# VHH binders against Imidazole glycerol phosphate synthase subunit hisH (hisH), part 5

Target 1, 214 residues: Imidazole glycerol phosphate synthase subunit hisH (hisH), of Cyanidium caldarium (Red alga) (q9tlq8)
Amino acid sequence: MKNIGIINCGMGNLHSVSNAISNIGFNPVIINASKDLVSFACSALVLPGVGSFDLAIDRLEKKNLIEPVKLWIQEDRPFVGICLGLQLLFEGSDEGSKPGLKIFNGYVSQFKHSLVKKVPHMGWNKLYFNRFNTIDNLVPHYFHYDLQPWAYFVHSYYIEPKDCYTFNTTSLTFYGKQKIVSSISYNNILATQFHPEKSGLFGLFILKRFLSSY

## First folded at step 1 (VHH)

Design d17 (framework vhh_7d4b_2)
Fold by ESMFold2-Fast, scan of step 1:
Structure d17 (fold): chain B 214 residues (1-214), chain A 120 residues (1-120)
Amino acid sequence: as target 1 above (214 residues)
Amino acid sequence: QVQLVESGGGVVQPGRSLRLSCAASGFTVSDYYMGWYRQAPGKQRELVASISSSGGSTNYADSVKGRFTISRDNSKNTMYLQMNSLKPEDTAVYYCAAMYDSWGEVYDYWGQGTQVTVSS
């Protein structure tokens, strides 16, 4: 059984992610401090979370996890970012002052009421995949376009598709008149704006295929 | 109405070059991911090369790396595939494809294909 490290940045969803990892056949280990990354031989690292970008960065700094996480990614080791974990890979938030992990160029934007009627974007919504993207290796053909897969979202901030086209964004989602990045695949990174641990069999399938590749 | 039209195919000897073009009409390609696929007789379709909407990112099949170059000119609504050092195994019908997501609808456009034959 492979160990999958789940980073506790104090921003929630730890138990639901841990349960999902266990249910798909892996051993979840909770990473509370930098020493835990040394103590556990992890095949992959998962960064979950919900809420404030700046608060998450502050909490990761206090736990001395910023540099170890950046190094993990820079060494091209398998990494999954969920919701806030996807957002933290960028340079920062438009409404924040703390720098992100800066793995990707661009900033996290807040939804505008001129384009959406309600914030947060909360509920099930459709994913639109790009056939030219590496995530096609993580998603079987029958989950692509023709089957219109759905996933569960809950977020007030989003990533613009323009900021991710150089990385061949794996899926897009529409909320009102706003187009958002719903997942990114780049090297050994899988990052989702939706919560695969709350997205039924589809979400579990994506996690299982990604983690089984390592 | 909406079309992708391939051109530049033909018959060449091994070691020669061809340049394929894909011209889009009825829509603007600047927001589309684009790629070249090929299918040889009796074989399954395979992705040859892909290019992001901005042109800043490209991917190639291992069989063509170092020999083929994909590029695009959004101002001309056109995508290209420069094929160098052609081999008999490159013989196939080459298809241009474009993907777009708009207002909850997915648009997936394909050309009709252009034949490339590499024979001695």
Scores: ipSAE 0.000, ipTM 0.179, lowest interface PAE 13.1, mean pLDDT 81

Design d18 (framework vhh_7d4b_2)
Fold by ESMFold2-Fast, scan of step 1:
Structure d18 (fold): chain B 214 residues (1-214), chain A 123 residues (1-123)
Amino acid sequence: as target 1 above (214 residues)
Amino acid sequence: QVQLVESGGGVVQPGRSLRLSCAASGFTFSSYAMGWYRQAPGKQRELVASIDSSGGSTNYADSVKGRFTISRDNSKNTMYLQMNSLKPEDTAVYYCAAYLVEGDSWEVYTDYWGQGTQVTVSS
């Protein structure tokens, strides 16, 4: 059984992510401090969370996890970001002052009520993957499958990458008049705005496919 | 008018190499991801390799990993596929593909294909 490290940034969703990792055949281990990254032989790291960008950065700083997580990613070790965990990979939030992990260029923005009538974006919504996603084995090949996957969202902020074309694969979704980048992959990173741990068999499939590759 | 023109196909013996080229025009080449597909007789087209807009990120089908290398030169609007250690199973028509976004970026993709170039690996 492979160990999958789940980073505790104090922003919730640890139990649902831990349960999903167990259900797909891996051993979840909770990473509360930098020493835990040394103590556990993890095949991949998962950064979950919901809520405030700045609060999550502050809590990761307090736990001395910012630099170890950045080093893990810089060494091309497998990494999954979920919801807030996707957002933290960017330069910062337009509503905040704390810098993100700065793995990718761009910022996190709040939904504008002129474009959406309800915040948060909460519930199931359709995913539109680019067609070059097939060889990453992250999702079923759309060329072979007439699939419109649905995933579960709950968020008030969304990513605005400076250059989406840097990513191996992307998916998007539409909420009101707002288009949302709903997932990205790059090298050994998978990061989703939706919650695969709450997205039924499709979400579990994506997690299992990615983690089984390592 | 979007055009994709493949070249570099041919007949080679197993274990040899070929380099395919795809010359693109009619769109902002440096802004779009590109890919190579292949189709053997009686089979569906399959993705062989893809490359992002900058050339910094690439993906390969499991059957070609370690043997094929995709690259691009944005100054020449050209994408390449270097095919090493060719096998009879690589025999197919190879297609250059671009997935262009209609309207705003990320809304709707329109597929553009070249005419294809034949690669035959036989004795």
Scores: ipSAE 0.006, ipTM 0.232, lowest interface PAE 9.9, mean pLDDT 81

Design g01 (framework vhh_gefurulimab)
Fold by ESMFold2-Fast, scan of step 1:
Structure g01 (fold): chain B 214 residues (1-214), chain A 123 residues (1-123)
Amino acid sequence: as target 1 above (214 residues)
Amino acid sequence: EVQLVESGGGLVKPGGSLRLSCAASGRTFSSYAAAWFRQAPGKEREFVSAISWSGSTTYADSVKGRFTISRDNAKNSLYLQMNSLRAEDTAVYYCAAEPYYGSDWSLSEYDYWGQGTLVTVSS
């Protein structure tokens, strides 16, 4: 059974992610410190979380995990970001002043009440993927659904990428008048604004397909 | 469905400027990512610049610092301000749009294309 490291930044969601990883046939191991990355020989890392961008960065700094995570990604090792974990890959958030991991250019913005009736965006919503095949003339199988895919969201902030055309693939989701980038794929990174661990068979299929590639 | 019509092309001397416009009709353009591509005589179409639905911009290295892409969603229009034009900028310029983000800078990513507008920069 392959070990999948789940990074504990103290921002919740570890239990549901650990259960999902177990259910799809892998061994979840909790990463609390940089030494755990060496000890467990992980095949992939998952960064989950909900809530405050700045608090998550602060907690990762205190655990000395910022640089090891950045190095993992720089070495093109498999990485999954979930909800807050997607957001932390960017330069920063409008809720605070702490820099993110800066893997991608762009910022995290709060929903505007002029564009959405309620915050957070909470519940099931549709994903829209690109219409053209641009990856080796074949889109990954888990994005090839005959029906419109739905996923579960719970968030008050959304990403605004500056280099959206450098990603291998993205999905969009619409909430009120706001357009949301709901997932990105880049090299060995899969990052989702939705919670695949809470998104039924579709979410589990995405996780299993991605992690089984390594 | 979206239809795209380019305008603003013409003959200009090296060092000159032109502004290209792309008018969208049919559906609201504001939900689309949009881009400018060009094709010089005897060459393949190449990427010039793109702008996302959120206003994020990207440029080809050959035009960075000289060209500026912008959009006016109220007018369903896309623009390319071209400064410091060079002979190698001579090409037919195409406006392109897609309802989703592209995975790369591939031409196959774009659903809708204009007919093109010719830009000639004299030697």
Scores: ipSAE 0.000, ipTM 0.151, lowest interface PAE 12.2, mean pLDDT 80

Design g02 (framework vhh_gefurulimab)
Fold by ESMFold2-Fast, scan of step 1:
Structure g02 (fold): chain B 214 residues (1-214), chain A 122 residues (1-122)
Amino acid sequence: as target 1 above (214 residues)
Amino acid sequence: EVQLVESGGGLVKPGGSLRLSCAASGFTFSDYAAAWFRQAPGKEREFVSAIYSGGSTTYADSVKGRFTISRDNAKNSLYLQMNSLRAEDTAVYYCAKDYSYGLWETSGFDYWGQGTLVTVSS
């Protein structure tokens, strides 16, 4: 059974993510400090969370996890970002002052009431996968052509990448008139705006396919 | 208003070559990714090839090694060089302009051209 490290940034969703990892056949281990990354022989690292971008960065700094996580990613080791964990990979939040992990170029923006009726975007929504840049083993062809999966969202901010075309795979969702990048992949990174741990069998399927590839 | 105008289509025999062009106007072409799609009679529109603003390219498996996409930002033009043409390449070819998220499905494009017909037959 492979160990999957789950970073505790104090921003919630640890229990549901740990349960999802267990349910798909892996051993979840909680990463509370940089020493835990060395102590556990992890096959992959997961960064979950909900809420404030700046607060999450501050808490990761206090736990001395910013540089170890960046090094993990720089070494091309498998990494999953969930919701806030996706957002933290970017340069920063437009309404914040703390720099993100700066893995990708672009910023995190707040929903505009002119384009959406309610904030947060909360509930189930359809995913539209990029058919031109898909990893076959991770996301089967039939999800793009024959099957339109639904996933669970709860967020008030969304990513605005500068260079979307650098990603290996992407998916979109639409909330009101707002186009949202709902997931990205790049090398050994999978990051989702939706919560796969709350997205039924589809969410578990995506996590299992990604983690089983390593 | 944004316009994309395709040209270069025609009748060609199997094994032949053809070069398609797309002239863009009404927007800053260099800021956008651009793509070629095609639609055969009675079939759905399918992806052929794309080129990003930085010059990176991607191809459908059915055309890899035979087709080459390129762009000339100074001329606001997109090209598709088609070699070793087959009967199954017969279709109307469309030039498309991507929107800012880099996702390239038919529902993801803000602007489309009128198309140019390519017929491959003996």
Scores: ipSAE 0.000, ipTM 0.174, lowest interface PAE 12.0, mean pLDDT 81

Design g03 (framework vhh_gefurulimab)
Fold by ESMFold2-Fast, scan of step 1:
Structure g03 (fold): chain B 214 residues (1-214), chain A 122 residues (1-122)
Amino acid sequence: as target 1 above (214 residues)
Amino acid sequence: EVQLVESGGGLVKPGGSLRLSCAASGFTFSSYAAAWFRQAPGKEREFVSAITSGGDTTYADSVKGRFTISRDNAKNSLYLQMNSLRAEDTAVYYCAAGLEYYDSSGYWFDYWGQGTLVTVSS
């Protein structure tokens, strides 16, 4: 049974993510400090969270986890970002002042009422996979574009990538007139705007497929 | 900052030719699909032609055989060669770029230019 480290940045969803990791056959380990990364010998890291970009960065900094997480990713070790965890991989939030992990170019922006009627984007919505950059081991075998997999979302902010060529696989989701990048993969990174731990069998399948590769 | 700037529009007689250009800056153009759309006065924007990052092309039935889309990634440029122009081709022509997704809504493109006017009249 492999250990999967779940980073506690104080932004919630630890129990749901821990339960999902356990249900798909791995041992979840909560990472509260940099020393835990050495002590627990994790096969992959998961960065979950909901809420404020700047608050999450501040809490990771106070726990001395910014540089260890960046080093983990730079060493191409398996990494999963969920919701806020996806957003933190970018340069920063348009409304904030704190830099993100800067793994990818682009910023995080708030939904505008001119494009969407309600904020947050909350509930089930469709995923459309990138046709040219789809990798078989990241997309379920029993799904295809016409099947339009659904996932659960709850967010008020969305990513605006600058250099999409850095991603091996992406999916899109449409909310009102707003186009959302709902997931990305690059090397040993999987990051989703939706919550796979709350997205039924599909969400668990994506997590299991990614984590079973390591 | 991301910019797409169209040029080459103008007044031309029926049966004439024009070449439109679109200059891209502020992003890695070679990694994006690019397209031409047009909008005539009082009409919806309509698809004209698209080219993938790999060079595959698609054309609207109304322009197939008359228009040719091409790109020069070294110059960060997109082109539309328009031949055998008709009065019905009169429109503002827009350059667009975006991720390579197939979507029946027709608006897959994140980046848009301001447009260039093409008028076909006697």
Scores: ipSAE 0.000, ipTM 0.169, lowest interface PAE 11.3, mean pLDDT 82

Design g04 (framework vhh_gefurulimab)
Fold by ESMFold2-Fast, scan of step 1:
Structure g04 (fold): chain B 214 residues (1-214), chain A 122 residues (1-122)
Amino acid sequence: as target 1 above (214 residues)
Amino acid sequence: EVQLVESGGGLVKPGGSLRLSCAASGFTFDDYAAAWFRQAPGKEREFVSAISWSGSTTYADSVKGRFTISRDNAKNSLYLQMNSLRAEDTAVYYCATDLGYSYEWPDAFDIWGQGTLVTVSS
């Protein structure tokens, strides 16, 4: 049974993510400090969370996890970012002052009431896969043709496609007049704005496929 | 107003080369991804190549190794260098970018040029 490290940045969702990892056949281990990365032989790391970008960075700094996580990604070891975990891979937030992990260029933006009626974006919404960069190795071809996948979102900040309009962008979602990057697949990184642990069988399928590759 | 204007198409013999240009007005390419598509008579529009705002590139298998996409942000222009041209490359070539007016991917490319005809014939 492989160990999957779940990074506790103090921003929530650990219970749901831990249960999802367990249900798809892996052993979830909670990473609370840098020493835990040494103690556990992890096949992959998962960075979940919801809420404030700057608060998450501050909490990761206090736990001495910023540099170990950066090194993990730099060594091209398998990494999953969920919701806030996707956002933390960028340079920073337009509303904040703390630098992100800077794995990807660009900044996290806050939804504007002029473009969307409700904040947060909360509920089920459709995924539109980038046909020039699909996760066909993770999502079977028939999902693209026969099924329009829906996933569960809850967020007040998003990544604009123009900031991540490389072929590492795997899916888009539309909320009001705003386009959102809903997933990224790049090297050994899978990052989702939606919560696969809360997105039914589809979400579990994506996690299982990615983690089973390692 | 935003617009894209393609140029550089023409008649060329098999094995020849052409360089297509796309000039943008009313916005700058350095903030956006851009792509080349083509459409042969009686066929659907086909993806050819794309370049991200950060310079990452991708190519259709049919053109990989023969075509090179590039941008010059200072000139606000996109280019497609086409080498080793074949009869099956005959098509109208379009440049495209996404400024956020469309709601569908890959139809998220909202701004399209009028096209430039490339004919490969002996």
Scores: ipSAE 0.000, ipTM 0.206, lowest interface PAE 11.0, mean pLDDT 81

Design g05 (framework vhh_gefurulimab)
Fold by ESMFold2-Fast, scan of step 1:
Structure g05 (fold): chain B 214 residues (1-214), chain A 120 residues (1-120)
Amino acid sequence: as target 1 above (214 residues)
Amino acid sequence: EVQLVESGGGLVKPGGSLRLSCAASGFTFSNYAAAWFRQAPGKEREFVSAISSGGSTTYADSVKGRFTISRDNAKNSLYLQMNSLRAEDTAVYYCAAVPEWYGEYLYDYWGQGTLVTVSS
């Protein structure tokens, strides 16, 4: 059974993510400090969270986890970002002034009431995949799902990538008049705006297929 | 301002050939995926073919083996070579572009269309 590290940035969702990891056949371990990455010998890291971008960055800084997480990604080790965890990979947020992990170019923007009826975007919504059947294999194998997937969302901010060719935008969803990037992949990174741990069999399917690759 | 302009449509006999062109302006076309869609009278818009920024292609089953999509980034242009045309290929053909392709109908920019009529 492989250890999957779940980074505790104090932003919630640890219990539901731990349960999902256990349900798909892995051993979840909570990462509170850099030493835990060495002690538990993790096969992959998961960065979950909900809420404030700036608060999450502040909490990761205080735990001295910013540089260890960046190094993990730089070494091309398997990484999953969930909701806030996806957003933290970008340059920064409209919410405040704290810089993100800056793994990807672009910013996190707040929903505008002129484009959406309600904030947050909360509930089940349909995913639309990049479906190129090409030699370049643009869609990772873990998104080869036979049914039209629906996933659970709860967020007030969304990512606006500047350079989509530094990663694959693997799925979109629509909320009001707003187009939302709902997941991305790049090398050994999977990051989702939706909560796979709350998205039924589909969410468990993509987590299991991604993590089983390592 | 982003603009896509289709050309090359017209009347052609069954079994004939036609080449459509799409000229892109106002953005860095080479960074975009691009596609052809069509809409016949009284029908929904349907996917025809797409090409990634890297040149990878995909085709609807109805046109595979008959149509070829290509691009020329130096000319900011997208092409559709249509061979062995059938009456059912009669439609308005649309050029579309997106920074990353998300499927058959998820495109950011669209042209105004060019009419292709295959007489039978």
Scores: ipSAE 0.006, ipTM 0.245, lowest interface PAE 10.5, mean pLDDT 82

Design g06 (framework vhh_gefurulimab)
Fold by ESMFold2-Fast, scan of step 1:
Structure g06 (fold): chain B 214 residues (1-214), chain A 120 residues (1-120)
Amino acid sequence: as target 1 above (214 residues)
Amino acid sequence: EVQLVESGGGLVKPGGSLRLSCAASGLTFSSYAAAWFRQAPGKEREFVSAINSGGSTTYADSVKGRFTISRDNAKNSLYLQMNSLRAEDTAVYYCAKEGYFDWLLPLDYWGQGTLVTVSS
């Protein structure tokens, strides 16, 4: 059974993510410090979380996990970012002062009341993919799903890519008048704004397919 | 401020060759997928070719073996080498890229296009 490291940045959601990883046939291990990355011999890392960008960065810094996580990604080892974990891959938050992991260009922004009626974006919403397009080679196989997917969201902030083109592929959703990047991929990174661990069979499908293909 | 500017189109006879270029300003090509599409008068937009950040390429069946997509990251440019051109290749060719907007939705980053006419 392969070990999948779940990074504890102190921002919650560890239980549901651990359960999802177990349900799809892997062994979840909690990463509380950099030594755990070596001790558990993980095949992939998952960075979950909900809430504050700056608080998550502060907690990762305190645990000395910023540089080990960046090195993991730089070495092209499998990585999954969930909700806050997607956001932390960017340069920073518009409301904060802490730099993110800076894997991708762009910032994290709060929803504008001029574009959305209520905050947070909470509930099920439809995903748009290139899965039926002739450029399917640009969309990783783990996004190909036979049914039109809906996924579960709960967030007050969303990513705004600075250059909008540093990703290999993305999916989108719409909330009010706001376009939301709902997932990205790049090399061996899968990162989702939605919660695959809360998104039914579709969410479990993409996690299982990604983690089964190293 | 993002601009994609296509060039290299023109009139050629069947069997001829053209090289299309897409120059980018306000962005780079090094870490995203890019593609060429075409649209003939009165027809729907058609996929031609794509290249991802890792250099993997895909081609529409109608152009496979005749067209080659490539990039030059130092020149911030995307290219389409078109050989053995046929009358049915006549279209306006557009440079486009993945990223912020899904290909299933209208992309904000379409160039102005470059016209390719293949006729005697």
Scores: ipSAE 0.000, ipTM 0.196, lowest interface PAE 10.6, mean pLDDT 79

Design g07 (framework vhh_gefurulimab)
Fold by ESMFold2-Fast, scan of step 1:
Structure g07 (fold): chain B 214 residues (1-214), chain A 122 residues (1-122)
Amino acid sequence: as target 1 above (214 residues)
Amino acid sequence: EVQLVESGGGLVKPGGSLRLSCAASGFTFSSYYAAWFRQAPGKEREFVSAISTGGSTTYADSVKGRFTISRDNAKNSLYLQMNSLRAEDTAVYYCAADEFYSGYDLYEYDYWGQGTLVTVSS
């Protein structure tokens, strides 16, 4: 049974993610401090979270996890970012002043009431991938589930990548008049704005396919 | 400056052939999905064909077997080879590019050309 490290930065969703990892046939191990990354032989890392960008950065810094996580990603080791975990990969948030992990160029922005009826974006919504069919070899196989799948969202902020061509694959979701980047893939990174652990069989499918590749 | 410029339109007889070209500039064309749309007089704009960054193609049922879409990323160009042309193929043809999968949804395409007129008549 392979170990999948789940980073505990105290930002929630740890239990539901751990349960999803267990249900798809892996052993979830909780990473509470940098020493845990040395103690466990993990096949992949998952960074979940909900809530404040700045608070998550502060908590990761206090746990000495910023540099170990950045090094993991630099070494092209498998990594999954969920919701806040996706957002933390960018340069920063307009919500606050703390720098993100700066893996990708761009910022995290708040929804504008002129473009959307309500904040947060909460509920099920469609994903549109940069492909024409499910057998397009340019799109990683873990997205070969459905042409336009549905996933569960709950967020008040969204990523604005400076340059989307840097990613191997992206998906879009439309909320009101706002186009949002709902997932990205790059090398051995999968990061989603939606919660695969709360997205039914589709969410479990992409997690299982991605993690089974390693 | 982002531009898509179509060329190759003209008057052709039924059963004839024509090749349309679209030249892209001001963006990394190789990273974009590309498509051809057309609009006949008095009708809505409709999907014709699309090609992914990896070269996977899709066609409207009305043009399958007659039209072939292709791309040349080294030349930042998109092509539409049109064979066995019919009077109903008469339309303004538009080149479109999208960073994300937009399928048949006209509204979602990021960039559009100005169009090139194709007239099929005797």
Scores: ipSAE 0.000, ipTM 0.182, lowest interface PAE 12.4, mean pLDDT 82

Design g08 (framework vhh_gefurulimab)
Fold by ESMFold2-Fast, scan of step 1:
Structure g08 (fold): chain B 214 residues (1-214), chain A 121 residues (1-121)
Amino acid sequence: as target 1 above (214 residues)
Amino acid sequence: EVQLVESGGGLVKPGGSLRLSCAASGFTFSTYAAAWFRQAPGKEREFVSAISSGGYTTYADSVKGRFTISRDNAKNSLYLQMNSLRAEDTAVYYCAREPIWSGYYTEFDYWGQGTLVTVSS
């Protein structure tokens, strides 16, 4: 049974992610320190989390996990970012002072009340995949809505990538008048703004297909 | 620099066939989606067909079953095989590169010069 490391950044959501990983046939292990990566010989890392960008960076720094995570990604080892975990891959938050992991160019922005009626964006919403440049093995072709599955969101911030065209694939969702990048993939990275562990069979399917590739 | 160069246009009789080619250079063609558009005299530009980096294809209803899009990543080339041509297919045909984000909004970042296809009568 393959070990999938789930990074504890102290921002919650570990139990639902652990349960999802277990349900799709892998062994979830909680990573509280860099020594745990060596102890468990993980096939992939998952970085989940909800809440504040700067607080998550601060907590990862205090756990000495920033550099081990960056090295994991730089070595092209499989990596999944969920919600806050997607956001942390970018340069920083527009309103924050802490630098992100800086894997990708761009920033994390707060929703504007001029574009959306309520914050957070919370609930189920449609995903629109770029069908002209989609990685075949990530997108389930059996969904009735012309490859427009629904996923569960809960967030007050969204990513603004500088160079979206560098990614292998992206998906979008729309909340009020705001366009949201809902997922990205690049090499051995899958990162989603939605919570696949809370997105029914579609979310589990995406996680299983990605993790089964390694 | 990014370049797209179309070829293969010409004069053909109704019911005939043509194969258009698009030669791509200055970027990693295999990682991009690509599309064919056309513009007939007195009409706006319309979508014809597209192919993803993974080989998934889509077609406008007006050409479905008659046209086939394909790519050869080793040759950095895009093709459009046009069968059962009709007078209504007369247009300048353009090759376009589609970035992941811009392609969703039909905003293509690079276009070729076009190649004229004339179907007589």
Scores: ipSAE 0.000, ipTM 0.134, lowest interface PAE 13.3, mean pLDDT 80

